VHH binders against Alpha-tocopherol transfer protein-like (Ttpal). Designs and how they scored, part 5

Target 1, 343 residues: Alpha-tocopherol transfer protein-like (Ttpal), of Mus musculus (Mouse) (q9d3d0)
Amino acid sequence: MSEESDSLRTSPSVASLSENELPLPPPDPPGYVCSLTEDLVTKAREELQEKPEWRLRDVQALRDMVRKEYPYLSTSLDDAFLLRFLRARKFDYDRALQLLVNYHGCRRSWPEVFSNLRPSALKDVLNSGFLTVLPHTDPRGCHVLCIRPDRWIPSNYPITENIRAVYLTLEKLIQSEETQVNGIVILADYKGVSLSKASHFGPFIAKKVIGILQDGFPIRIKAVHIVNEPRIFKGIFAIIKPFLKEKIANRFFLHGSDLNSLHTNLPRNILPKEYGGTAGELDTASWNAVLLASEEDFVKEFCQPMPACDNLLGQPLLPEGLISDAQCDDSMRAMKSQLYSCY

## First folded at step 1 (VHH)

Design c02 (framework vhh_7ocj_1)
Fold by ESMFold2-Fast, scan of step 1:
Structure c02 (fold): chain B 343 residues (1-343), chain A 121 residues (1-121)
Amino acid sequence: as target 1 above (343 residues)
Amino acid sequence: QVQLVESGGGLVQAGGSLRLSCAASGFTFSDYAMGWYRQAPGKQRELVAAIYSGGSTRYGDFVKGRFTISRGNAKNTVYLQMNSLSVEDTAVYYCAADRYLSYDWTEYDYWGQGTQVTVSS
């Protein structure tokens, strides 16, 4: 490129050897570097209204909005982090800001799911074979999150551990810029699921999970394929459908035992043999290894002591950045009221 | 490379008709639902009409009975026939493609650049 043309110029003078004797400061960590292929840059422009020439300006606009409207929100303001929210809301600044606020509010509103959220704390659920991410993407480039509720034994641990594992997986997937642009597909296999197992995913838990996924998590869900569901699943879907946005509800596909129906959307060459495919046996160990290798990142993000009473609604903190005990209670109450959808 | 190119917009008198076309390229058209959306100044973008891969259609209440959506899979084109136009139909009309095309337009896969429709009385 331009560096090649520079080879025709007179080389700059070499530095003195004495400089080799001095310790150099460590290099700054790399700033945001786009990892998208040319095709994905084009797709992001066409589908998300992402203009590469405006990308960092758009990120700065969201950062400025956070600082102005939610000055007391404890959040990363890194380019790469904020870009997730812009991509999830097709560069609509107001909707991206609300998603960011909801993301942090949801994490604080459900400590049973989000406290001590790290792979090592979930070894039992991960080793059960409850979930994995398939090794191949679908034709749209979507990673396929495969969930098998029958692998869960309720007497071993509560359903919230399965929910923790799902969110941990989504947090890992959304770090990928390719995933931010393409989105994900969920493949849920209900083979062997009894009525008693299904009853554990009641309306209260369903409302909280769906609310977080739709309004509090920067993930684009392109389809939810359900296979081997019992006929009673129509009743389960009727319970959850009122909590789904119409768009997401219309992306639910109940295939039953008809794998030909599934193969219309997910080709055989990306599916394991368990789902009529040719991509080998379903493997949960590889994805578990990916999650466990990310342990330190999750400890830093989800296992640190929380700051005292972040005020997500922008009420003033004391000059020293502290909230009084009375104001702390009011701020937490206001946060829960504002983020009702995550309750 | 994915493209949606709208055409057929313009100025028309109240009670008149227009036919919008959207030519699609760069994806398997027959697998996608196609929709027409509009946005007037100071208003939210709203669904005008949608046609799903299987041929079923959906219309906004304000256009039902006046507008007709259709698709030509062989030509990779979706059409919007607009009859009995009123001043309230004045807006920029956008073509959209999404595999499932539903209520939340902000998450659709592909959007065109838009075409202006102006209805005068």
Scores: ipSAE 0.000, ipTM 0.115, lowest interface PAE 21.3, mean pLDDT 78

Design c03 (framework vhh_7uia_1)
Fold by ESMFold2-Fast, scan of step 1:
Structure c03 (fold): chain B 343 residues (1-343), chain A 122 residues (1-122)
Amino acid sequence: as target 1 above (343 residues)
Amino acid sequence: QLQLVETGGGLVKPGGSLRLSCVVSGFTFSRYAMAWVRQAPGKELEWVSSISWDSGSTYYEDSVKGRFTISTDNAKNTLYLQMSSLKPEDTAVYYCAKDYYPLSDTGYMDVWGQGTQVTVSS
């Protein structure tokens, strides 16, 4: 048949198309487009060291660091995605890079939480009324994540399903540039939480959850307000406190049943009736609808196969998380089989 | 600056014991799974033992089970391997390794130390 003696460098030829029917090359894809208001641009400059005139240069610097230090890490390198990590670490390149690596490491280390992470898989916990995001932000522009542990019934599903719902919500919230700059507030309602329910949140789960939130997720937590805590909460907090960084520990506010104390931080006009506010009844259905509308995005992001095998001398995974059989030796296969049984 | 420094190797007779230490700096020790790997003369790297990042789980290669114990001291940023009932087949350079990912037991290990020589001979 036919044979070719040319080099392996081939370029597609457009000469086979008629001159009048030759398509123009597609335009370059649009780059990052900032959605921040002027006030938020000013706030990001003041609080995050974000200089708009250097924003894309900073993003490119982080991208170059990822390509150099972790060339085979399966991650998005989109401007908007990388910017989340820069904003979460006040444009410190080294800290942002470490956060990105931690983010992917956390997702791989806890399959009970992060595998098949999509809204349709969590309908039971979402419909329980365990969590919602309030419709109004606080005076600092922070979305308020409201959780109610007493709505969880342990016989219906394990505690990890509640944790999945929290992380699903955080993934949705952090997509907003406004949230990346302003951060979030957590409002935790402990009304009705028994010792039996509290016993499911042990030190190992607490260490994992807190570690991910502090060091593995690109979100700024500005305050944690606890209401209706029973005396048992001192025991729960004793489990949590050793894992909290000092700055975060200082952002915990225990209000008990004193809603006037809560209202000094969260004004009545953003709170539902259950917390002494004027923003109607606590509504979980609206946030659930937002999550369900994002189903396909979560399937694409969290329902893909994880990469396998790397070498013990620091050589990273091949592109797309694959490594050739020639580079995956018997010792690494044995180690993964012993340490990380997937099935 | 990331550093792993292995010590405690030496010459020991069959049936003897040694305790290897790996002092780490430049990263948060308690956030990473750690492992001991070894390389015998003319052989490939062989995994020996691992401890999960939360120190809740330990794992051993079949030939060392019951003879070796892996442990950590977070206050000293130190990983240990207590070796007992040593055999000539345990002769190797021993390296400590950290997981590539923090808060994870992924098995993607980086070897950053110079190693420590263990020789089991009569």
Scores: ipSAE 0.000, ipTM 0.324, lowest interface PAE 10.9, mean pLDDT 79

Design c04 (framework vhh_7b18_3)
Fold by ESMFold2-Fast, scan of step 1:
Structure c04 (fold): chain B 343 residues (1-343), chain A 121 residues (1-121)
Amino acid sequence: as target 1 above (343 residues)
Amino acid sequence: QVQLVETGGGLVQPGGSLRLSCAASGFTFSYYAMGWARQVPGKGLEWVSYITSGGDTEYQDSVKGRFTISRDNAKSTVYLQMNSLKPEDTAVYYCARGPLYDTWSRYFDYWGQGTQVTVSS
């Protein structure tokens, strides 16, 4: 949840002194090229304070801040990767940096959710029909993540598997520049959710999930539409509401069984028949296929071993007798501090 | 490993035509959208054209009606047919892999080496 707005900082110009001031060689192929339409460029300027003429300068400023303040942080420094954090925090450098550090901290603090995060490890959740992304975007261009908690059977696997599937989907969605600008909508169908199922989503897990979404993940959540919620949901919401920022709390819409209320924000032509729409039956197989086709990318990103303590700074192992543990402890303490801000 | 290899660039007179080709390997080509982007001197990097896995196409306004993107899934190749070329089309053109499935998201994760197109004289 990255809707908090901060003022954009001016990008410092770093004067690189080249030897003998010879002409620079031709640049390498770009690692990033803007894929936004002109309308989305305008929207990003108006809503995110993104100025195309300053985009690469802003990305470089964030990269320089990461290298200076967190040289021990194992992270991608690619333009495209860093840009998602700038967009999530409306080009406020300090807040974007904090979000990046929290993103990695959250991933390291919750191995039950983030370890071995790949589609093939989640086939049971995916095949249950627990989640999908609807084939059509809403009128704001937001992808709609549809979640059905009743499809989960607690005796088959723990609730953390459902959370893993949600984060896997969010990681896939945020790769899109259009999604970085437009954000997402969540449609949660609580039909059939019992007190027994709800008991697995206690305040500790709720605090963690909400903390990561608000302070540890570079995605803008524009609305959370809840349908078919039983009376028990008011109790669940009372537990989670203290952990929600005011803007996010105001984006929770409780529709009950009133689909006309839902259709005020999500028109019938983008919704499946299950939610009063005309876009066919709810299809989970297509999104599952998209995730499974991404298996190799997820293995590369999430299934690599953690860097050894001595490698946190990308430096050679210290000579025998020097304590690399002290540097690791400092880096681990810094990371651990950021993890608590995710909760 | 994913590889994208561009060919077909060169020097052409204003009003002329060029056909760029991009040979892809290392992934299931038919499932991915493909695109072209260019580095224009003085204007920076910009997206040119996009084709979904299903064959639907989009173009930047400045090239619409002059450029045509197409794909041959059997050959794992994407093409950019450029007609009525203008001096302002002078740029390094990059082939890029887009998103899986027909999601209409226009992000790119792998890039070719680029091919120079010069429109002069």
Scores: ipSAE 0.000, ipTM 0.239, lowest interface PAE 17.1, mean pLDDT 78

Design c05 (framework vhh_rezetamig_d1)
Fold by ESMFold2-Fast, scan of step 1:
Structure c05 (fold): chain B 343 residues (1-343), chain A 122 residues (1-122)
Amino acid sequence: as target 1 above (343 residues)
Amino acid sequence: QLQLQESGPGLVKPSETLSLTCTVSGGSISSGGYYWGWIRQPPGKGLEWIGHIYYSGSTYYNPSLENRVTISVDTSKNQFSLKLSSVTAADTAVYYCARDFRYSDLWGLDYRGQGTLVTVSS
C-alpha cells in the first residue's frame, strides 16, 4: 500500500468532471452529476439524511424557497452549489436556507476578507507557510487543514490576510462532493506563538471568524487538533470558547507534545515528519500550487464584474428590451477584461 | 506562458497501440505540485479522464482503462506520453494533454493542449 498515494488512488470518473476542473470548459456545462462513490452515497444517507432518489427534489425545494423568500438575493441557484448547503445542514431546508443567506451576508459584511479574494493576491501569506492542506485524508475521508500561526509576522501584513487565506482554502475544499459529505479536520500547530501575536486575535475578530465558520459557511468541521500549545493557549481558547457551539467546542483536542494522542485520530501515514508521521516533510508548495491553478475560478467568483449589460443603462430598465444581444455582449466582455487584468 | 502540445499519429489500426506525446514549453515538467495527464472526448460524448503522472514516475489511471494505459515522463525532453493498447473504434476521440492537480479528491486541470484527433479505423 503506498502511503503517499492512498488519497490519489481515487480516480475521477466522467461523472466527477466539472467545468471547474477544466481550464477551458465546454460552452454548455453539464447539469448536476453525482461524483460520490457508493460508500459515500451510503454514508450521506446515514449521516446527512441524503436520499439519492430525492436529492434533486430537495435541491429544487431549496431553490424554490430562495426564489420565494429572497428573490433579490444575488446567488447561484445551480444544483451543485445548493447541495453544499443542504449537506452542511443535514437536509434541513430551513437551516440550509439560513446558511445560504448568511454565506452571502458574511461575504458582503467583511470586504477586508472577501473582496478581491484570489490566490495571486495572497502570495505572501501562502509563501509564509501559514497554512496548507495535507496531501492525504484522515481515515474518515476528511481533508486536514494545517495552520501554523507562528509563521505569521504581524509587521509584514495584517491578520485579515491570514483569514483570507483560510477562507480561500475552504472555498476550494467545499467544491469537492466528498468533502461536503466527509467534512474537514483542522490541525493547528501553536509552536512559538507569543502573547504578542495572540493579542492580534481579539474578541471582535474571533466573533467574526467563528461566526462565519459556524453559521455562514457550508463546511462540516469534524475535529480540531491542537499541538504544541503553550500555556498561552488557555487564554486564546478562553477568547474563542464563548463563540463556539457546544458540539464544536467538544471537538477540540489538545495534544501538547503528545504525538501518541494525536496519532489515535490522525495516523502516522498521513502526517508529515514534523508531526511524527511518515508522509515526508511538511509541504506547503503543493497546496499553494492547487490554489494558484484555481486563480481564474476565484477571479470569476470573488472579483465580481460590473452588473449585467442591461443594468449598465441605469434603473428602471426593461431586461427584455429592444437592445441587441451583440451590443450587450461587447460591453460585458470589455468590462470583464478590465476587471480581470493581470500583473 | 506555459503551453502544452499533443503530437502523434492521427490514424491507428484496430488492435494496435495508440501513442501520443505532449511537449511542454514555457515551464518545467519537473515542477513539484503538478501532475501531467491525458483526457479525451469521443465524438458526441463527454470528457473522459485517462490518467496522470508525477515527474518522479508515479502514475494513477482511470480504472476502466488501467489494463490498457501507460503514461510515462521524460524530464530531460520536458515531455510526457500516452500509450493505449488494443485499440478499438470506441477509442476514436480528440485527445488532450493537461497539467493537473490531484490533492486527494481535489482535482483540477489548469492548462491543456489544443487537442489532437485520433481515429481508429482499418
Scores: ipSAE 0.000, ipTM 0.219, lowest interface PAE 14.1, mean pLDDT 77

Design c06 (framework vhh_5j56_2)
Fold by ESMFold2-Fast, scan of step 1:
Structure c06 (fold): chain B 343 residues (1-343), chain A 128 residues (1-128)
Amino acid sequence: as target 1 above (343 residues)
Amino acid sequence: QVQLVESGGGLVQPGGSLRLSCVASGFTFSDRSSYAIGWFRQAPGKEREGLSSISGSYGGSTSYSDSVKGRFTISRDNAKNTVYLQMNSLKPEDTAVYYCAADLTWYDSPRSYEYDYWGQGTQVTVSS
């Protein structure tokens, strides 16, 4: 036994402790907290091979892989952030890691789309009615992203502003754990799309957009429904089809003007009257309000300086197979150079 | 969707050899370098015994139980989407139904016994 004669000297000091007896740091704030319902936990187990008892171990394994293989990659290593990538690749660690690397590479390679990405910078696109997310999910729980290219006027702003609005919406949607499990559906309305408008969506833009959606974004696309496509759409689809992976290409459904065909996949009670539904008129203002309410979150996440190129360890910014040099003319080669260079 | 089918079982004399095959469908081994495939057996009146596993990409790490180490070899052919178990120096106590199983979760699970997908099994009988 030992006795202290001075009760006022019982406070430990750091200087009196050995290296093996350092004081405990204050507790960190609690980590990841699951927001999924029991039904969604079951669905994630069945569809994504997500085992709740191993969830944090799987996240830690991905974190360890990032630290080992890409030690200079500037990325969040938060549990919730890494879990997006695991869910998007059905808990395949190698594919989740590649998706994470591609996500940061795509973001860095296209500053026209990803720099200053916030709702207030996109008021013109949002006010045009170019896109919205429908208020009701489909029978699989997928949010429906509705896009109307006819609402874009090329003389008002470049096509990249429309692409910015799409990615802003996708970034908002993937914040939801429910969306990470269920995925999304795209409904694209080509009514009124002219040859002049279509000419702005060439092979370069198509390659970059499709490449990011397939290989650089942690979102699961379950179906792409296309309605009111004119004969010109065969030309548009011929441009994009070579860039689509087989699995994604098989999820494209061309309905033309036959809304009964659409209704076999998207029930009338979730669709607005413009698409033969009973859910009222197409409303873009509600989704715009959701985006604007998220302004500060987007400023914090996407309006901070991008990390230097050397933090990518020289890794390609997009998958090598997406455009080969044999498919590049001089303009595409110049754009490919911009894609792989940080100036 | 995911299915495993075993073949190559049969009757063999003590000291003989057999090669079991496990063909996977609904996924490919080249789709995920992290797939773990294991071989298990169960004899009447005994619990299911883990024998061998192969994990990671082509030529990935292998493991063996003490009862079969040095006699059995696990391998895979990614082009045929098939995993093999080469069984040499067979003994009467190797008589069992042999199962292949897949764990599509890469993490080196302390619960390798909880493989997610199982084949129907193939009978191996070692007798004179």
Scores: ipSAE 0.000, ipTM 0.150, lowest interface PAE 17.3, mean pLDDT 77

Design c07 (framework vhh_7nfr_2)
Fold by ESMFold2-Fast, scan of step 1:
Structure c07 (fold): chain B 343 residues (1-343), chain A 122 residues (1-122)
Amino acid sequence: as target 1 above (343 residues)
Amino acid sequence: QVQLQESGGGLVQPGGSLRLSCAASGFTFDDYAMSWVRQAPGEGREWVSSISGYGGSTYYADSVKGRFTIARDNVKNTLYLLMDSLKSDDTAVYYCAKGRDYWSGYLDFDYWGQGTQVTVSS
């Protein structure tokens, strides 16, 4: 019970209103309210350069940059939404702005993945057991996204449906401020994956997926643990590694069949029996239920008509795309901004 | 080998229409943004229009907005430019251009077609 609320409700000033006076409406609810524990506030300060006393000032700075540099970008400007991008880029305003632009650019450039993105459209992927989020976080507070590529049957649906399910899960996870600060861990189980199945995840799809995860989505990936990978996976990783940023590449751990190696990073008490743990059997139904309960939020976000790009200023280009003068620089800057905002 | 082959150009009267096509081969067509760029006699190259890899985003120069429509058919690996209400100023060689990569392909091109001549004259 809030004593202040009761005092405000029954204050003498309200009771003393004249017959010709209307009570003032209550003030608007406060905007952003931090849901982090004190420990997470400290962690955010130490790891992300997030100072609580400057938080809303930093959010406003990013908002002003968006309005100035990308006034036509169709995006939420809510404090909570913009804060995701600041946290993902350790409060570097320029990098956070580029991530926001890329986030919208990625979503519009790949409609096979991002259009009509809703849990009910992905029931086949979800029911296959391709992915789940484990019920317990790791010791650093990271949610564990468990992926099982062998559960995918290529004849049932294209690989892009699996990517849609991953992105849907990431969108749900990043709504949590704890996740924005702590990040996530990926556990990928390659048991039973054939060379034929692996061939569907070639370098072009890998480039797009890795590009989105690294440069187009405001999530911190703390580790990628791979178990039961075939011997040739080192060759597959060599193909993928050039698309990975160095820090992310250094967070890939290949465990093979050695679950004791996995248990060094993910303790047995958070893992299901399938991965040598004590947290019961692997459960995909609970996470599927969480996603399905979020259906209306995803419909609102991903099932609306895409905005159109209007009034793009054209400029003459030399054969190599070389601009001729400062006016062309300004026009090219405007064109690049509009292109990214409409992707 | 990357190949881009334009067709559909010709002589048309002011106010007329033309449909340009560009047949693409030698790369994964839907992974790349595609563009139309024109060059009038004695002038530099002018960007006309671009379309994203999956066709979800289209962009137009102010000089052609409302008159031209860019489209693609990823099943047929073909890029299109539908040109309506043609003006004498639209007279140029029209080139099909492939973007260099998935992210930056709208203003930076690595391959060009041979061009198709469009002449608007009475």
Scores: ipSAE 0.000, ipTM 0.168, lowest interface PAE 15.0, mean pLDDT 78

Design c08 (framework vhh_7ocj_1)
Fold by ESMFold2-Fast, scan of step 1:
Structure c08 (fold): chain B 343 residues (1-343), chain A 119 residues (1-119)
Amino acid sequence: as target 1 above (343 residues)
Amino acid sequence: QVQLVESGGGLVQAGGSLRLSCAASGRTFSYYAMGWYRQAPGKQRELVAAIDSGGRTRYGDFVKGRFTISRGNAKNTVYLQMNSLSVEDTAVYYCAAEYWGSDLTYDYWGQGTQVTVSS
């Protein structure tokens, strides 16, 4: 028998009914409609263990787990929203649930980054040319998020504003089901980054950002390509590498000035000429326009009052056990526990 | 900190059965994915069976149809029912738990329990 049959049988509302007399479930409210192409449905089956015939069953199972195990978690339970977390964790219910809890926990733990998250609040960062999304996807269908730290001037605004712009872009990208299946690629250009500027991105902030991306956000990062990095960066990377999960550490590629190395993974026809490509000049204005045109959607979805963990029925906001357990693990697990606990 | 204590190992004749238990303490058990691994002398440690918080199970190819993993959340315990045992099943059996969404790497391990199958 399926899990759904077993779960239905244990429900208090149907406990007194025989199996032959169990009513048909009520029709689902108007909900999720799949926008994936047939090729992406096949890819999701092969890479994510997503079975279309069980998709709504899997979403319902996650919803039931949230309601039972985290009744105090204020979260959307919409099919489309929960599906992001299932896809990010290859339909492993336990991992998807933990990711959902961490997603809300990180938002409460870092209001400097996640509060009032909307394009109009970030015009200075966007106009600096710090980030863009390239107009063409890579051969795997991954959008390419291009980041240029040299465009940031520390006297104009704190480094957290750059981090806000990254997460705003990730929130926009993850709305796409294609991106949920394909994932993203990051292209980070360190040309012109001084040691003084680099010092603002210290180990604490780096661990926090890495922790959120690995364990607190429902995005699949398929590769991180770093170009024009100073030689000293290889030594710095060797120091931080133990704090990365093996999978993500193996997805970091340090190319230096070797664009032929970059081109083995990102073909020239999708790259701007700044990175040895044939897709014209790097364009930040088009992505900025996309974000600004979405202002009303961001205000409605992301500038509402934060979920109220503050007024739990006398319970503490952060379980002490989570923090203590994290301190017994390696530093990445410890950091993750401290950042993501609000329940 | 999660602590895991295995029990139920021992000596058994080929064709026999054993039931292993793993008692978890510390954090809320129901949020953990639980697994059983084994390591035989001169062999690599391998996955025997796993069960997530929702009750979905995975088995190693050599034990499918013979072993069954289950969990009792009320007693904070995971079980491995081992049937039709063969000499090749002789190993130290380890209980493992994860709750931080590490992909296929378990965060916490028990000390292990010895299973010896004689022909």
Scores: ipSAE 0.000, ipTM 0.124, lowest interface PAE 17.9, mean pLDDT 76

Design c09 (framework vhh_7uia_1)
Fold by ESMFold2-Fast, scan of step 1:
Structure c09 (fold): chain B 343 residues (1-343), chain A 123 residues (1-123)
Amino acid sequence: as target 1 above (343 residues)
Amino acid sequence: QLQLVETGGGLVKPGGSLRLSCVVSGFTFSDYWMAWVRQAPGKELEWVSSISSSGSTIYYEDSVKGRFTISTDNAKNTLYLQMSSLKPEDTAVYYCATRSDYLYGPEDYFDYWGQGTQVTVSS
């Protein structure tokens, strides 16, 4: 019964057929079409409270809330885009709306990371072998994002370039509906990381990165596996733990150099030889090629001029996405100045 | 110029106590996290304790919890490590260190100033 009412509210546009002296224009392209398999549709219903018969109604409800409560927020209102936020918050409209608002606030508040965000601008990070996405998913269908902090040389570029590469990869991964439902796993390899190198990931950077991942990005993180961590990593984890929500903190697994526990969660057949697996050698070039092939999409999304001043004035400052002026770098200060100087 | 000067080390018997001091100059505590890090003879650096710039957040390595206390005197720009129930395993050179929360390059690296202060726990 609720399904009949929902279908009525989401009814497609019906055009009466009649004879015209001119040919009819081509029909509009179809709206959102689900690319999920039946198994993933079932999983989304069970894990995310996503009811396929109400999907477009739920998307419309979020769109209406954005238009009503944040009418001046410059954002995509496409079905597929909004659905990412609903899936990330298990179809809780209020939480999905806040995530969307935070997503845009974070992007405006950290230009060091989000300005000119495109693969060609990150070729040095990509060529360093700092990150890749493994070719095989885990048993839950999660893509595995592998990062190797030791591949970063601090004198070559600041740590924010590594953070840019991570967010670029996350932006690419969340475009997949399968990933929106299944989530991701992070595999962090700390082999060779010195105390000096680790100091670059201090509380300020940790707070911003963790805050964005938890409250400002529509991605579900199912596990964070840390391998080859030095003994001092307990201290590093103690610094970041207060910024982690309990659910996410319970998904952090420290394996050291003994990979037996890692292999119970990430089977050997999906891991490269470097992590005791049988899936060949670790390959960063394939994922780099995927990112570079997406260059035009990222330029369109992240490399356009700032919105017109009327649009900026119609968008309030987001307190949770902003840091104090004393903590802002010159780039963030310039962004705030542009926002404040808009008529 | 940023400078850290460690004092208070010495020879002590097992079960004894020592208080290490680190006098900081060239910056204010509210700008940086402060830490104690130690290095035993022939071993790698081991983190001991950290305190936030505000002094409100404190962390300890598990082996020193309940025995060591980290504290600051902001008016004197001084970091302390009160050590009690000392064990032979605590024998090390203890370094006072800063941690930058805002990393633009080499100038923000985790660094050690002075020669450290030697703590020797033996009968």
Scores: ipSAE 0.000, ipTM 0.115, lowest interface PAE 20.4, mean pLDDT 76

